VHH binders against O-phospho-L-seryl-tRNA:Cys-tRNA synthase 1. Designs and how they scored, part 36

Target 1, 364 residues: O-phospho-L-seryl-tRNA:Cys-tRNA synthase 1, of Archaeoglobus fulgidus (o30207)
Amino acid sequence: DFINIDPLQTGGKLTEEARQALLEWGDGYSVCDFCTTGRLDEIKTPPIHDFIHNQLPKFLGCDVARVTNGAREAKFAVMHSLAKKDAWVVMDENCHYSSYVAAERAGLNIALVPKTDYPDYAITPENFAQTIEETKKRGEVVLALITYPDGNYGNLPDVKKIAKVCSEYDVPLLVNGAYAIGRMPVSLKEIGADFIVGSGHKSMAASGPIGVMGMKEEWAEIVLRRSEKYKNKEVELLGCTARGATIITLMASFPHVRERIKRWDEEVEKARRFAAEMEKLGIKQLGDNPHNHDLMFFHAEVLYEISKKAKGGRFFLYRELKSRKIHGIKPGLTRYFKLSTYGLSDEEVDYVLNAFKEIIEKYS
Below, E stands for the ipSAE of ESMFold2; O stands for the ipSAE of OpenDDE; V2 stands for 0.75 times the mean of E and O plus 0.25 times the DockQ between their complexes.

## First folded at step 20 (VHH)

Design j1 (from c4 with E57Y; framework vhh_surovatamig_d1; at its last look DockQ between E and O 0.01; V2 from the best seeds 0.00; counts 0 for: pae E 23.8 > 2, placed apart)
Fold by OpenDDE, look of step 20:
Formats: sequence, structure tokens, C-alpha cells
Structure j1 (fold): chain B 364 residues (1-364), chain A 119 residues (1-119)
Amino acid sequence: as target 1 above (364 residues)
Amino acid sequence: EVQLVESGGGLVQPGGSLRLSCAASGFTFSSYAMSWVRQAPGKGLEWVATISSSGSYTDYVDSVKGRFTISRDNAKKSLYLQMNSLRAEDTAVYYCARDSGSWYGFDYRGQGTLVTVSS
């Protein structure tokens, strides 16, 4: 009965089809009975092969696709496959911690593209180019990574221009689309990137952990190389990835996900409206303005001031929202918080806005 | 080590003016948005003004708009707050604060400088 505005959850709520699938395929090795070749992507019944080799590449706008145990596994697979001694990866400062840790695990040196500061926190193609150029003076850059959008501010960098920059420097680009794929239209080919990864459980209405990975054909031999001993097993995928309820729920939700991304403009308008109304309350939306994503980051000095005198202190906002059946803002946050309007009805949006208004009035 | 040192506070009559300064060290000053915050006696910390790293963007709490001006000199690693038309309500300890760019807001602030507006 709660309205959920948590960015981690708004795009990940299971469809009814996925919930039914979960009941049927909940056993961990339920899919394995159908695996006759030892390859997950070769299973024809259920139609995993068709999904991975036909539907998913089309959806991602790529040549070759795989499913992984989350976007983080996909990023690591790419980084690890391209890693060389003393090599560098260039990634945006707004990157998810899993991108950074993946690079560390892969043994790569990391150069961060600086974000602009308050209020925009943007990653620009110019700064990207400069970072690549400077990093190349230090060593070989084997990969660039851009977060699209970032999970802090919901900013959408100019990914096409960034891809062009990377191309000019002969650096392959990986797009982290954990908050894009399954929410909005995204195409590897249209962007001009080499790799793209997504999150099934964040943005594709699947049970987690599960991710998707897409790439250009030319990279398949490298990233998807097979074991010397086990010739049918792909090394970077550890021979098998998401082969339980996760893949089944992903597939079950996919028709819905494919359809809902067509309404992305409505989601953007919804977010913008929400931000505009929050501004009237003295709560500032930071990042891209106008904003182009459902994930938004807010600066709320008015709420922060209230927290100084309110009963419960910094937890007053959480409690007030909870009492109004609104979930998604972490306990203790007042001054800065992020939320998502993805999938909310107009009535729900109004309800949340009214909640903020009432809370502010209550403590005024 | 990040250091922020405020100066310029003092006693001033209503309608008077003061200019606060903050000397920053221990970090790349030009890479960070900076803010002034204040704490009045018996009250909590209040945001006053913010300036972007380049200085191209400024923002103010409504009560000081038109009276206060935040500025910076990146070469000198200094932050300033010009306060005009001071009021009794502006009496507070003023702090220089670094914007963290995260949900924490400000990650460092100085020891503060006291501004007292009284007749």
C-alpha cells in the first residue's frame, strides 16, 4: 500500500508474469534440467537461446549479448578481458562504486573524469577528452566507462559525444546503463559505444541479481573467449551465469519492459513536473536542468532546518513520510536525498508532492 | 589536511557592513563549490550562501538576498562574504564550508568567526 519512490526499486518491481514465474522456477537449479549442451544461452526450452541471441541484442542495439549476475559482473568481465599490466581505465567521477571496484579487481589503474560542481555535477565530453589525453601520457588506456545516467544525480551525459571522443583517442567505451536499460530507449549502436551493461533487478523488473551485457561483434572473441580445458565454457562468465529464477523472471517481464520504455517521454515530463513543484517548496533539484531522467537528487534546506528542531531530529522526514505510506527516502536524510518518480501515476505524484507540502507546513 | 580559516567577524551596528574571508588549504580549492553557513545563539546551523567552483553560480538564503554577496578568488584559495545592511538577526558565528558533492552536503568547515550586530 506504500508509494515507493526509491530509485533502486521503482524500475525493478516484478510484473505479475514475473511473480508467477518466480513461483514456478524458484528452485535454484530449476533451469538446469533443460540445459543439454552445458551452455545457458543454448537452452531452447525455455526460450533462453532466443532471448539472449535474438531479443536482447535487438533490445540493446548490439551484436552480441549475454546475461550476467548483475551489471557489476558484466563490467568486471569487460575490464578483466581488456586488462593489461599497468593499463588504465578512464571513468566518470559519478561512477558507481562497483565500477571502481571492478577496475581494482581487474588490476587496472583508474583515472576519474571530474564532475562539475554544485549545482550541476555534470560529466562533460570536454573533461572526458582531457582526462583521456592526460591519462595516455601516463600509460595505455584500455577502456573508458561512462555512467548513463549516474545513480547519484540522475544526470545523462552527452554519451554520443563522449563516444566520439573515445573513438578519436582509439579507446573503447563501456556504457553503464544500470538505470537506463529497461527504463528508457538505449542503443549501443546509436550511441557508438563498444559495450553496454544493464541491471535486470534495478531496471528490468526481474528478480536479482541479474544483469545484461551487450557488445560489438569484434569484441566477442576477446570478452567471450572460451576455456582451453572446457571448450564450451566462456571464461569471463565463469562458465555459467544467471540460470535460475533470475533469468526466468527477466524473460517473463521483458515484454512489459520493452513496451514501457516507449513511454519514456511521459516519465521525463513527470519528473520535471515533480521537480518544479518541489522548487516551489524551496527544495532544489540538482543536476541536469531541465532534468531528463526519473532519478532526481534534491537539496532541501527547509527540511534540514526543520530537522534541527523537530521531534526525532533528522529522522523526522522518514517518519513523516512513512506515516503517509511513502517509502524510498533513507532514514536520517533531510538535507539531501534522491528519489524516483518512475512508474508513478499522476495521482501518486501529487500525493507525494502534497506530503512534502504538508510536512513543511506542519513544522512552519 | 583540509583547513578552512575564517576571519573578518566583529561587532557592527545595524545597517553596517562586514566582509568575511576564508582561507582554504589542503585541497584543490578551485575544484569545489564553497558555502557560508551560520549559527545564531540558541539556533541550529543555517545555510547562507553557495558559490560554484568557477564562481559562475551563486545562491543565497532568502533572508540575505540583496544584502550579502559571496565571492571567491581561486588563485588565492579564498572565499569571501560581503555583508551589507546588517540586521540583528544576522548575529551568528559564520563558518566557511566545503561542498562535498554528496548527500552529506558539507564535508569540512572552519572554526567560524563571530558576527555581532547590535546598537
Scores: ipSAE 0.005, ipTM 0.263, lowest interface PAE 11.8, mean pLDDT 92
Fold by ESMFold2, look of step 20:
Structure j1 (fold): chain B 364 residues (1-364), chain A 119 residues (1-119)
Amino acid sequence: as target 1 above (364 residues)
Amino acid sequence: EVQLVESGGGLVQPGGSLRLSCAASGFTFSSYAMSWVRQAPGKGLEWVATISSSGSYTDYVDSVKGRFTISRDNAKKSLYLQMNSLRAEDTAVYYCARDSGSWYGFDYRGQGTLVTVSS
């Protein structure tokens, strides 16, 4: 009965079909019972081959797709495939930590595209272009990465303009769509980028870890290069990736996920209404304005002032929300927090808004 | 209004060559990857070739690799397909497509241009 506003969870709640699939396929390697070639992506029953080679490329708007053990593994595979000694990756300052760590693991130097200042924290095409230009003076830029949207502010940068900038500099672009793919319409080809990754467990109603990776065909020889000794095994994927229930839950939820992205405009309007009502309570929405994603970041000075004197101190907000069956804001946060309205009914949104109003009134 | 106008098709002998052209208007041509797709008599639509927005990347279906060359001129808003060493199996109506990246298929608008490869 709890209302969940945790952006990490709102796009990853399993469908009933996925729950049933988890029970059926929970044994490790059960997926491989019908494998005849030693390749995950060639299994026809269950129809993994069709999912990976027909359904996913169409859904991602790309030429070639694979599944991975989370979006972080997909990002690493791309980065490691393109990595060279002393080479650079250019990535936005709003990036997820796993993007940064994947670049470090791949041995790449990292140039961060600066975000703008409070209150927007935006990644602009102009700053992206400037950072590429400056970084090219220092060494070869083998890849750029843009987070779309970022996981802190929920900003959706102008990814088409950023892709155009990268293309004009002959820098391939990786779109980290972990909070986009499965929530909103997104297409690699419409963006004009080279790679896209998504998170099954964050945004595609799957049991994780599971991720998706899409690319232009030209990159398949590099990213999906085969072992010299084990000629049917793709080196960057360590041969096979998801070999158990995780891929089956992704496939089981996929029809639902295909349909729900068609209602994205409704999710954006719901988020904007939520943010507007929070502003009336003195809780400022940071980032894009108007906001364009379900993930929102708030500066709540009023709640911080309450925390200085309230019973329970900095934990008062968590306790008050939990007592009202609202989950998703980390214990101890008051002054700054993020949340997601994805998948909430209008009645649930109103309930959460009223909870914030009541909490502020209680401590006034 | 997005418009794509194909031309350059015709009748050609096996082993011959043709150059297809596509004039684009109604959108920022230099921002889109472009593709050629074809439909043989009684068959479904088949992807032939793609060129990136900058022209730096090209890709081809295996059956035409080494024989066909896709190119573009962003200043003229034009897409081209040079077809060499033509075979009977290349007979089709050829369409240029704005490569929208949509998994719903290719974004094409014109009536295409017919290429017939026959003795």
Scores: ipSAE 0.000, ipTM 0.098, lowest interface PAE 23.8, mean pLDDT 88
ESMFold2 (binder alone), look of step 20: mean pLDDT 86; pTM 0.871

Design j2 (from j1 with S54R; framework vhh_surovatamig_d1; at its last look DockQ between E and O 0.44; V2 from the best seeds 0.00; counts 0 for: pae E 16.8 > 2, grease 25.9 > 24.2)
Fold by OpenDDE, look of step 20:
Structure j2 (fold): chain B 364 residues (1-364), chain A 119 residues (1-119)
Amino acid sequence: as target 1 above (364 residues)
Amino acid sequence: EVQLVESGGGLVQPGGSLRLSCAASGFTFSSYAMSWVRQAPGKGLEWVATISSRGSYTDYVDSVKGRFTISRDNAKKSLYLQMNSLRAEDTAVYYCARDSGSWYGFDYRGQGTLVTVSS
């Protein structure tokens, strides 16, 4: 009965269908009895094959798709498959830590595209181009990565222009859509990217860990290469990925997820309204303005000052929100925090806004 | 060590003007956005204005728009706040603050300079 405004969770709440599926398929190897060929993506009953080879590619706007144990595994698979000695990956400074450590694990050198400073903290196509150009002087750039949106500010970079830039430099582009796929309309082909990854448990209402990976046809031979010894096993996927409850819940929620992305404009409007009302309270939304995503980053000096005097100190906001049945702001945060309005009703949005207003008034 | 030293505060009549300065040291000034914040008596800290590292972007709290101008000189490692048409409600201690560019917001703040607007 809590209102949840945690960006990690708003898009990941299981549908009723997924919850039912979870009860049925909760055993770890529950899907394996149906695997006759040794390939997860070839299972026809339940219709995993249809999902991976037909539904998911259409949804992602790609040629070839796979499911993975999270977006991080997908990113690593791509990076590892393209890695060469002394090679470089170029990625945005707003990248998720998992992108960075994936590159490290793959043995790649990392060049970060700098974000702009206040107020936008944006990743620009111009800075992307400059970074690629400079990095190419240092070595071979085998991959570029853009976070769309980033998980700090909810900024949506101009991913189409970035894709064009990458193309001009003959660098393949991977789009990290962990907070996009399943929330908003996204198409690899429309973007002009080579790879796209998503998070099932963040944004596709599935039990985790689970992710999705899409690519152009030309990359399938490289990324999805098969083992020499085990001819039916794809090496980068370690022979088998998300099986059991994760894949079943993903599939169970998919009809709903496919439908809800059509209402993305409503979610954006909701976020903008929320931000505007917060501004009236002296709490500033940073990043893209107007904002184009449900994930928002706020600067609240008023709350920070309250925290200096309030009982409980820096934890007062968490406690005040909890007492009002609002979940999502991490304990100890007052000055800066992120939240998501994804999936909230108008009444819930108003309730949360009123909560902030009341809290400020209470301590004024 | 990062240092921010504010100056220029004082007593001024309503409608008057003041120019605040902040001298920065101990870090690459040109790499950071900078802000002014203020604290009125009995009130909390309020954000006033921010300027990007290169000065290409500026932002203001609504109550000071059209009256205050934030600027910087990176060569001199200095931040400025030109305050015109001052009002009684502008009375506060004004602080220079460094923007960290992270979810921490600003990571350093000066000792402040007092601005009193009174008849």
Scores: ipSAE 0.007, ipTM 0.281, lowest interface PAE 9.4, mean pLDDT 92
Fold by ESMFold2, look of step 20:
Structure j2 (fold): chain B 364 residues (1-364), chain A 119 residues (1-119)
Amino acid sequence: as target 1 above (364 residues)
Amino acid sequence: EVQLVESGGGLVQPGGSLRLSCAASGFTFSSYAMSWVRQAPGKGLEWVATISSRGSYTDYVDSVKGRFTISRDNAKKSLYLQMNSLRAEDTAVYYCARDSGSWYGFDYRGQGTLVTVSS
C-alpha cells in the first residue's frame, strides 16, 4: 500500500462509487442498451444526457459541453474544426506533447510562445502577444492554446490576461486544463476563453481514456458539425465518443469531484508547505513562486551529488523511496524530478518529507 | 565532440580577485544553463553558481553571494566567474558544467582550474 506522488495518478484515483459502477457497467457497449436516438449524449438512463448537457456545462462554466476519448482528442477536434491550408496555431512552449501532435495531425503550422528562463519557466501574456503578432506576419492564426497548468513545472499562467490578448487579436483561445479541471476551480466564462478541455482519468477520478470539452455556444456549429448522411452524428467526434467504463466512472465520481475542487486552497497550502520543507533540505522548487498548484518540479543538487557515489548510482533515489513504499518518481531521476501532493493527508506529506530527510542524512 | 576548458586559476592572497573562464565547444552553448562547481581538497563537489541560457537569471551558494559574479558571452561561447574578496575557504579546483536537466544533472564537466587562496 504505497504512497503515490505521481502527478498523473493523484487526481485520477477512482472513488468507491466509481469502482462499483465499473463492476456494474464495465461491458463495452453497456450504455447503448438504452440509446433511442443514435446519440450517446442523449441517453437518459444512465443519465448521460443530464451529465453532459446540464451538470458539465455548469462545472466548466461554459455553454456547450461534450465528453471525448481523452483531452487529446478534444484538442484535435477543436484544431481540426478550425484548420485551414497554411494556417497557424500559437501555443505555449510548456504545452503537453499531445497538443503539438494534435496540431500536426490537423495540418497546422505551429508557433511556440517562449517560456522564461530558469528558474521560473513561465508563459507570460507579453510573450503570448508578441508571438501572435509575429506569427500574423507569416500567415493566418486560427487558434491559440494555453496549458493551464503545464505538466512539467505546475505553472498557472495568467490565463485571464492571455485570453484578453487573444481577444484583442481576434484569435480564439483553447485552454488545456488537464491538470486543472477536477482538481481546482476553473471556469471558461471567468477566464474569457473560447474552449476548455480537461482529462477525466488525469484529474476527475475516472477510468480512461476520457476527456471533457467545453465551448462558447457560437462555436458549436463548427466543432459539433453534423454528418450529411448520418444526421445525428457529429463529424469531429466520429459520431460517438466515451461509452462503457470511461463515461460511467466519470459520472459516478463526479459528485465527489465537484465537491473536492471547493477545497483547492487546502491543496495549494499543502503543496507550499511541502516545497518549503524541501527547500530546507537543499531541494529547490522551480516554477511559480509562490507556487499555486499541487504539481511541483524540483532541482535537487544534493541528491545528484549522492548519486555519483551511491551503490545504486542514478537509481539510488528510486530504490530508497521504494523501500519506504513511496512511488511516483521515475527510476533514474535524481537531480530533477516532479511530484504531486494532491489528495495526500498531512501524515502522508510528513512521511514523504521525512523520507527525503532520512535519505539525505544516510548518505551525508 | 563536447568540450569545456577552464582557465584563469592561480595563487592569490586573501582579499584578492581572480576571473575564471570556460571555453565551450561541440554543442549549442546558448541553449544551456551553465554552472560553476568546485572541489576543495578532501571534499566533495560543491555547487557555486548558475546562470541561465540567456543570462537573465543567476543564483549563488550563500557563502559566495556578493563576492562572486557569474556571467556568459554566448557569441564567444564562454562562461565566466569573477571572484572578489577571496577567502582561504574558496581554495578549490573550479569546474564549469552545462545543465541540460538530464537524469544526472550535469551532462558534461570541464577539466577544472585550480584556485589557491593563501598568505
Scores: ipSAE 0.000, ipTM 0.211, lowest interface PAE 16.8, mean pLDDT 89
ESMFold2 (binder alone), look of step 20: mean pLDDT 87; pTM 0.883

Design j3 (from j1 with S31R; framework vhh_surovatamig_d1; at its last look DockQ between E and O 0.35; V2 from the best seeds 0.00; counts 0 for: pae E 15.6 > 2, grease 24.9 > 24.2)
Fold by OpenDDE, look of step 20:
Structure j3 (fold): chain B 364 residues (1-364), chain A 119 residues (1-119)
Amino acid sequence: as target 1 above (364 residues)
Amino acid sequence: EVQLVESGGGLVQPGGSLRLSCAASGFTFSRYAMSWVRQAPGKGLEWVATISSSGSYTDYVDSVKGRFTISRDNAKKSLYLQMNSLRAEDTAVYYCARDSGSWYGFDYRGQGTLVTVSS
């Protein structure tokens, strides 16, 4: 009965269908009885084959798709398959830590595209181009990565222009869409990217860990290469990925997910309204303005000042929100925090806004 | 090592003016937004003003709008705060702060310079 505004969770709440599926397929190897060829993506009943080879590529706007144990596994698979000795990956400074450690694990050198500063924290095509150019002087750039949106500010970089930049430098682009795929319309082909990854448990209403990976046809032979010994097994996927409850819940929620992304404009408007009302309270939304994503980052000096005097100190906000049945702001945060309005009703949005208003008034 | 050194504080009469300076070292100054914060006697730390890395954007707490101006010289690695029409309530230790772009707001702060506004 809590309102959840945690960006990690708002897009990942299971549908009723997924919850039912979870009860049925909760056993770890529940799908394996149906695997006759040794390939997860070839299972026809349940219709995993149709999902991976028909539905998911259409949804991602790609040629070839796979499911993975999270977006992080997908990113690593791509990086590892393209890695060369002394090679470089260029990625935005707003990248998720999993992107960074994936590159490290793959043995790649990392160049970060700098973000702009307060209040925008943006990744620009110009800075991307400059970083690629400078990095190429140091070595071979085998991959570029852009986070779309980033998980800190909810900024949506100009991914089409960035893709063009990458193309001009002959660098393949991977789009990290962990907070996009399943929330908003996204197409690899429309973007002009080479790879796209998403998070099932973050943004596709599935039980985790599970992710999705899409690519252009030309990359399939490289990324999805098969083992020399086990001819039916794809090496970068370690022979088998997300099976059991994760894949079944992903599939169960997919009809709903496919439908809800059509209402993305409503979600954006909701976020903008929320931000505007917060501004009236002296709480500033940072990043893209106008904002174009449900994930928002706020600067709240008024709350920070309250925290200096309030009982419980920096934990007062968490406690005040909890007492009002609002979940999602991490304990100890007051001055800066992120939240998501994704999936909230108008009444819930108003309730949360009113909560902030009341809290401020209470300590004024 | 990151260093921020404030200067320019002192005693001033109400209605007077002061200009604070901050000398930065140990990091690429031009890549960071910078802020002034202040702490009045018996009160908590208060944000005063922020300027973007390029200087193209400035923001102020409402109580100082129209009176204070934040500026920077990236070539000199210096941050400034021009304070006009000073009031008694502006009395505080003023700190130069580096904006981290993270949830904690700023990651480095100077030792501060005292501004006292009194008749």
Scores: ipSAE 0.006, ipTM 0.278, lowest interface PAE 10.0, mean pLDDT 92
Fold by ESMFold2, look of step 20:
Structure j3 (fold): chain B 364 residues (1-364), chain A 119 residues (1-119)
Amino acid sequence: as target 1 above (364 residues)
Amino acid sequence: EVQLVESGGGLVQPGGSLRLSCAASGFTFSRYAMSWVRQAPGKGLEWVATISSSGSYTDYVDSVKGRFTISRDNAKKSLYLQMNSLRAEDTAVYYCARDSGSWYGFDYRGQGTLVTVSS
């Protein structure tokens, strides 16, 4: 009925299987009905144990995996596990705000890797290396974080080179893949990093909040350390994590998600076609060029200038798109905005492109 | 508050040259990309050129490529537009504009400087 181009929504739409599983398992903590050990990851009916210990590690390309109460809690668990008095984390300037506040909550000092200039706004391995070197002069760097892709521009940094840089400085690397895991192929081992995090509700067709976390085996004893009093409970996870609707929908959608990432090249081609047609309208795509993700950031000077004269002012674009049953660009944005084409049919992409064309023609 | 003050406009014959200047104040000039936009008589605004915050990247509307050069001096908080081989269709009020972020303000441009290209 409505076409949704919000990057937050395009990877999180529930599958039919997940909707049916929600009806069966949606009451409170229903997955716990068959728990015998007091640990979520050991429940075999529904098959959470197999999902966490067999399916997720293969999917993430890692040794050890867990589910968390959102990607932000996974990032905090890693950061807090590694935190020391007066220690530092090095993070890209394109990071999600939840990475920054997770570091603050963990008591870490924060050094930001600067992005490059207009129009790319990229995070380079060289700037990452320089920031690590400078920060090590100020104190111990216990962790680096790279956002892959970022949620502003949709840039996919060269994470293999960044991982090599971090390894050369003996700094573990956390890959925040909240917009990657479940949309595109990604592997922790192929990247060469230490931790990887994903968002179930952003990119794995699950109801939220739910996240996934993967790591090299060497980190498991630190990150998944157990309580002295409650010896089967993992301290950083506060014992059990995602329960009920969130984990059930994640698991129910997972077969579909595993298959859809195999069509990632089609999603990239679709995004590039969209961006190319927007360029013909005078709307410039900023960030990586060529672009490599469904999340796109646009500089639309033509729409900004229209907003100064149109009825509704800064809200004209929102109103015009809504009247055409297109949702996902925040009210009040005109000159700069982001959107996602993930999962749209070619016909839906054409409809959105034509809407922009018609809106521009209507006002000038 | 943000202020942008354009200067350097005037009357010039076709084929002539002008250099526009923009003095910026009230913000950290070196952190923002900057643009020139223009408004011809009876027409809407047209984007002309953009320069990155460091000056390392520039982009132009096709109609001015090879004729106009955007530049900046971050120490002087100034933006420039060198306009060569001017044509009648370049006649417009030219505005200096701050071109960064999602912040939407009505003081991103000055009051403009008029360029008239006429024989």
Scores: ipSAE 0.000, ipTM 0.271, lowest interface PAE 15.6, mean pLDDT 89
ESMFold2 (binder alone), look of step 20: mean pLDDT 87; pTM 0.881

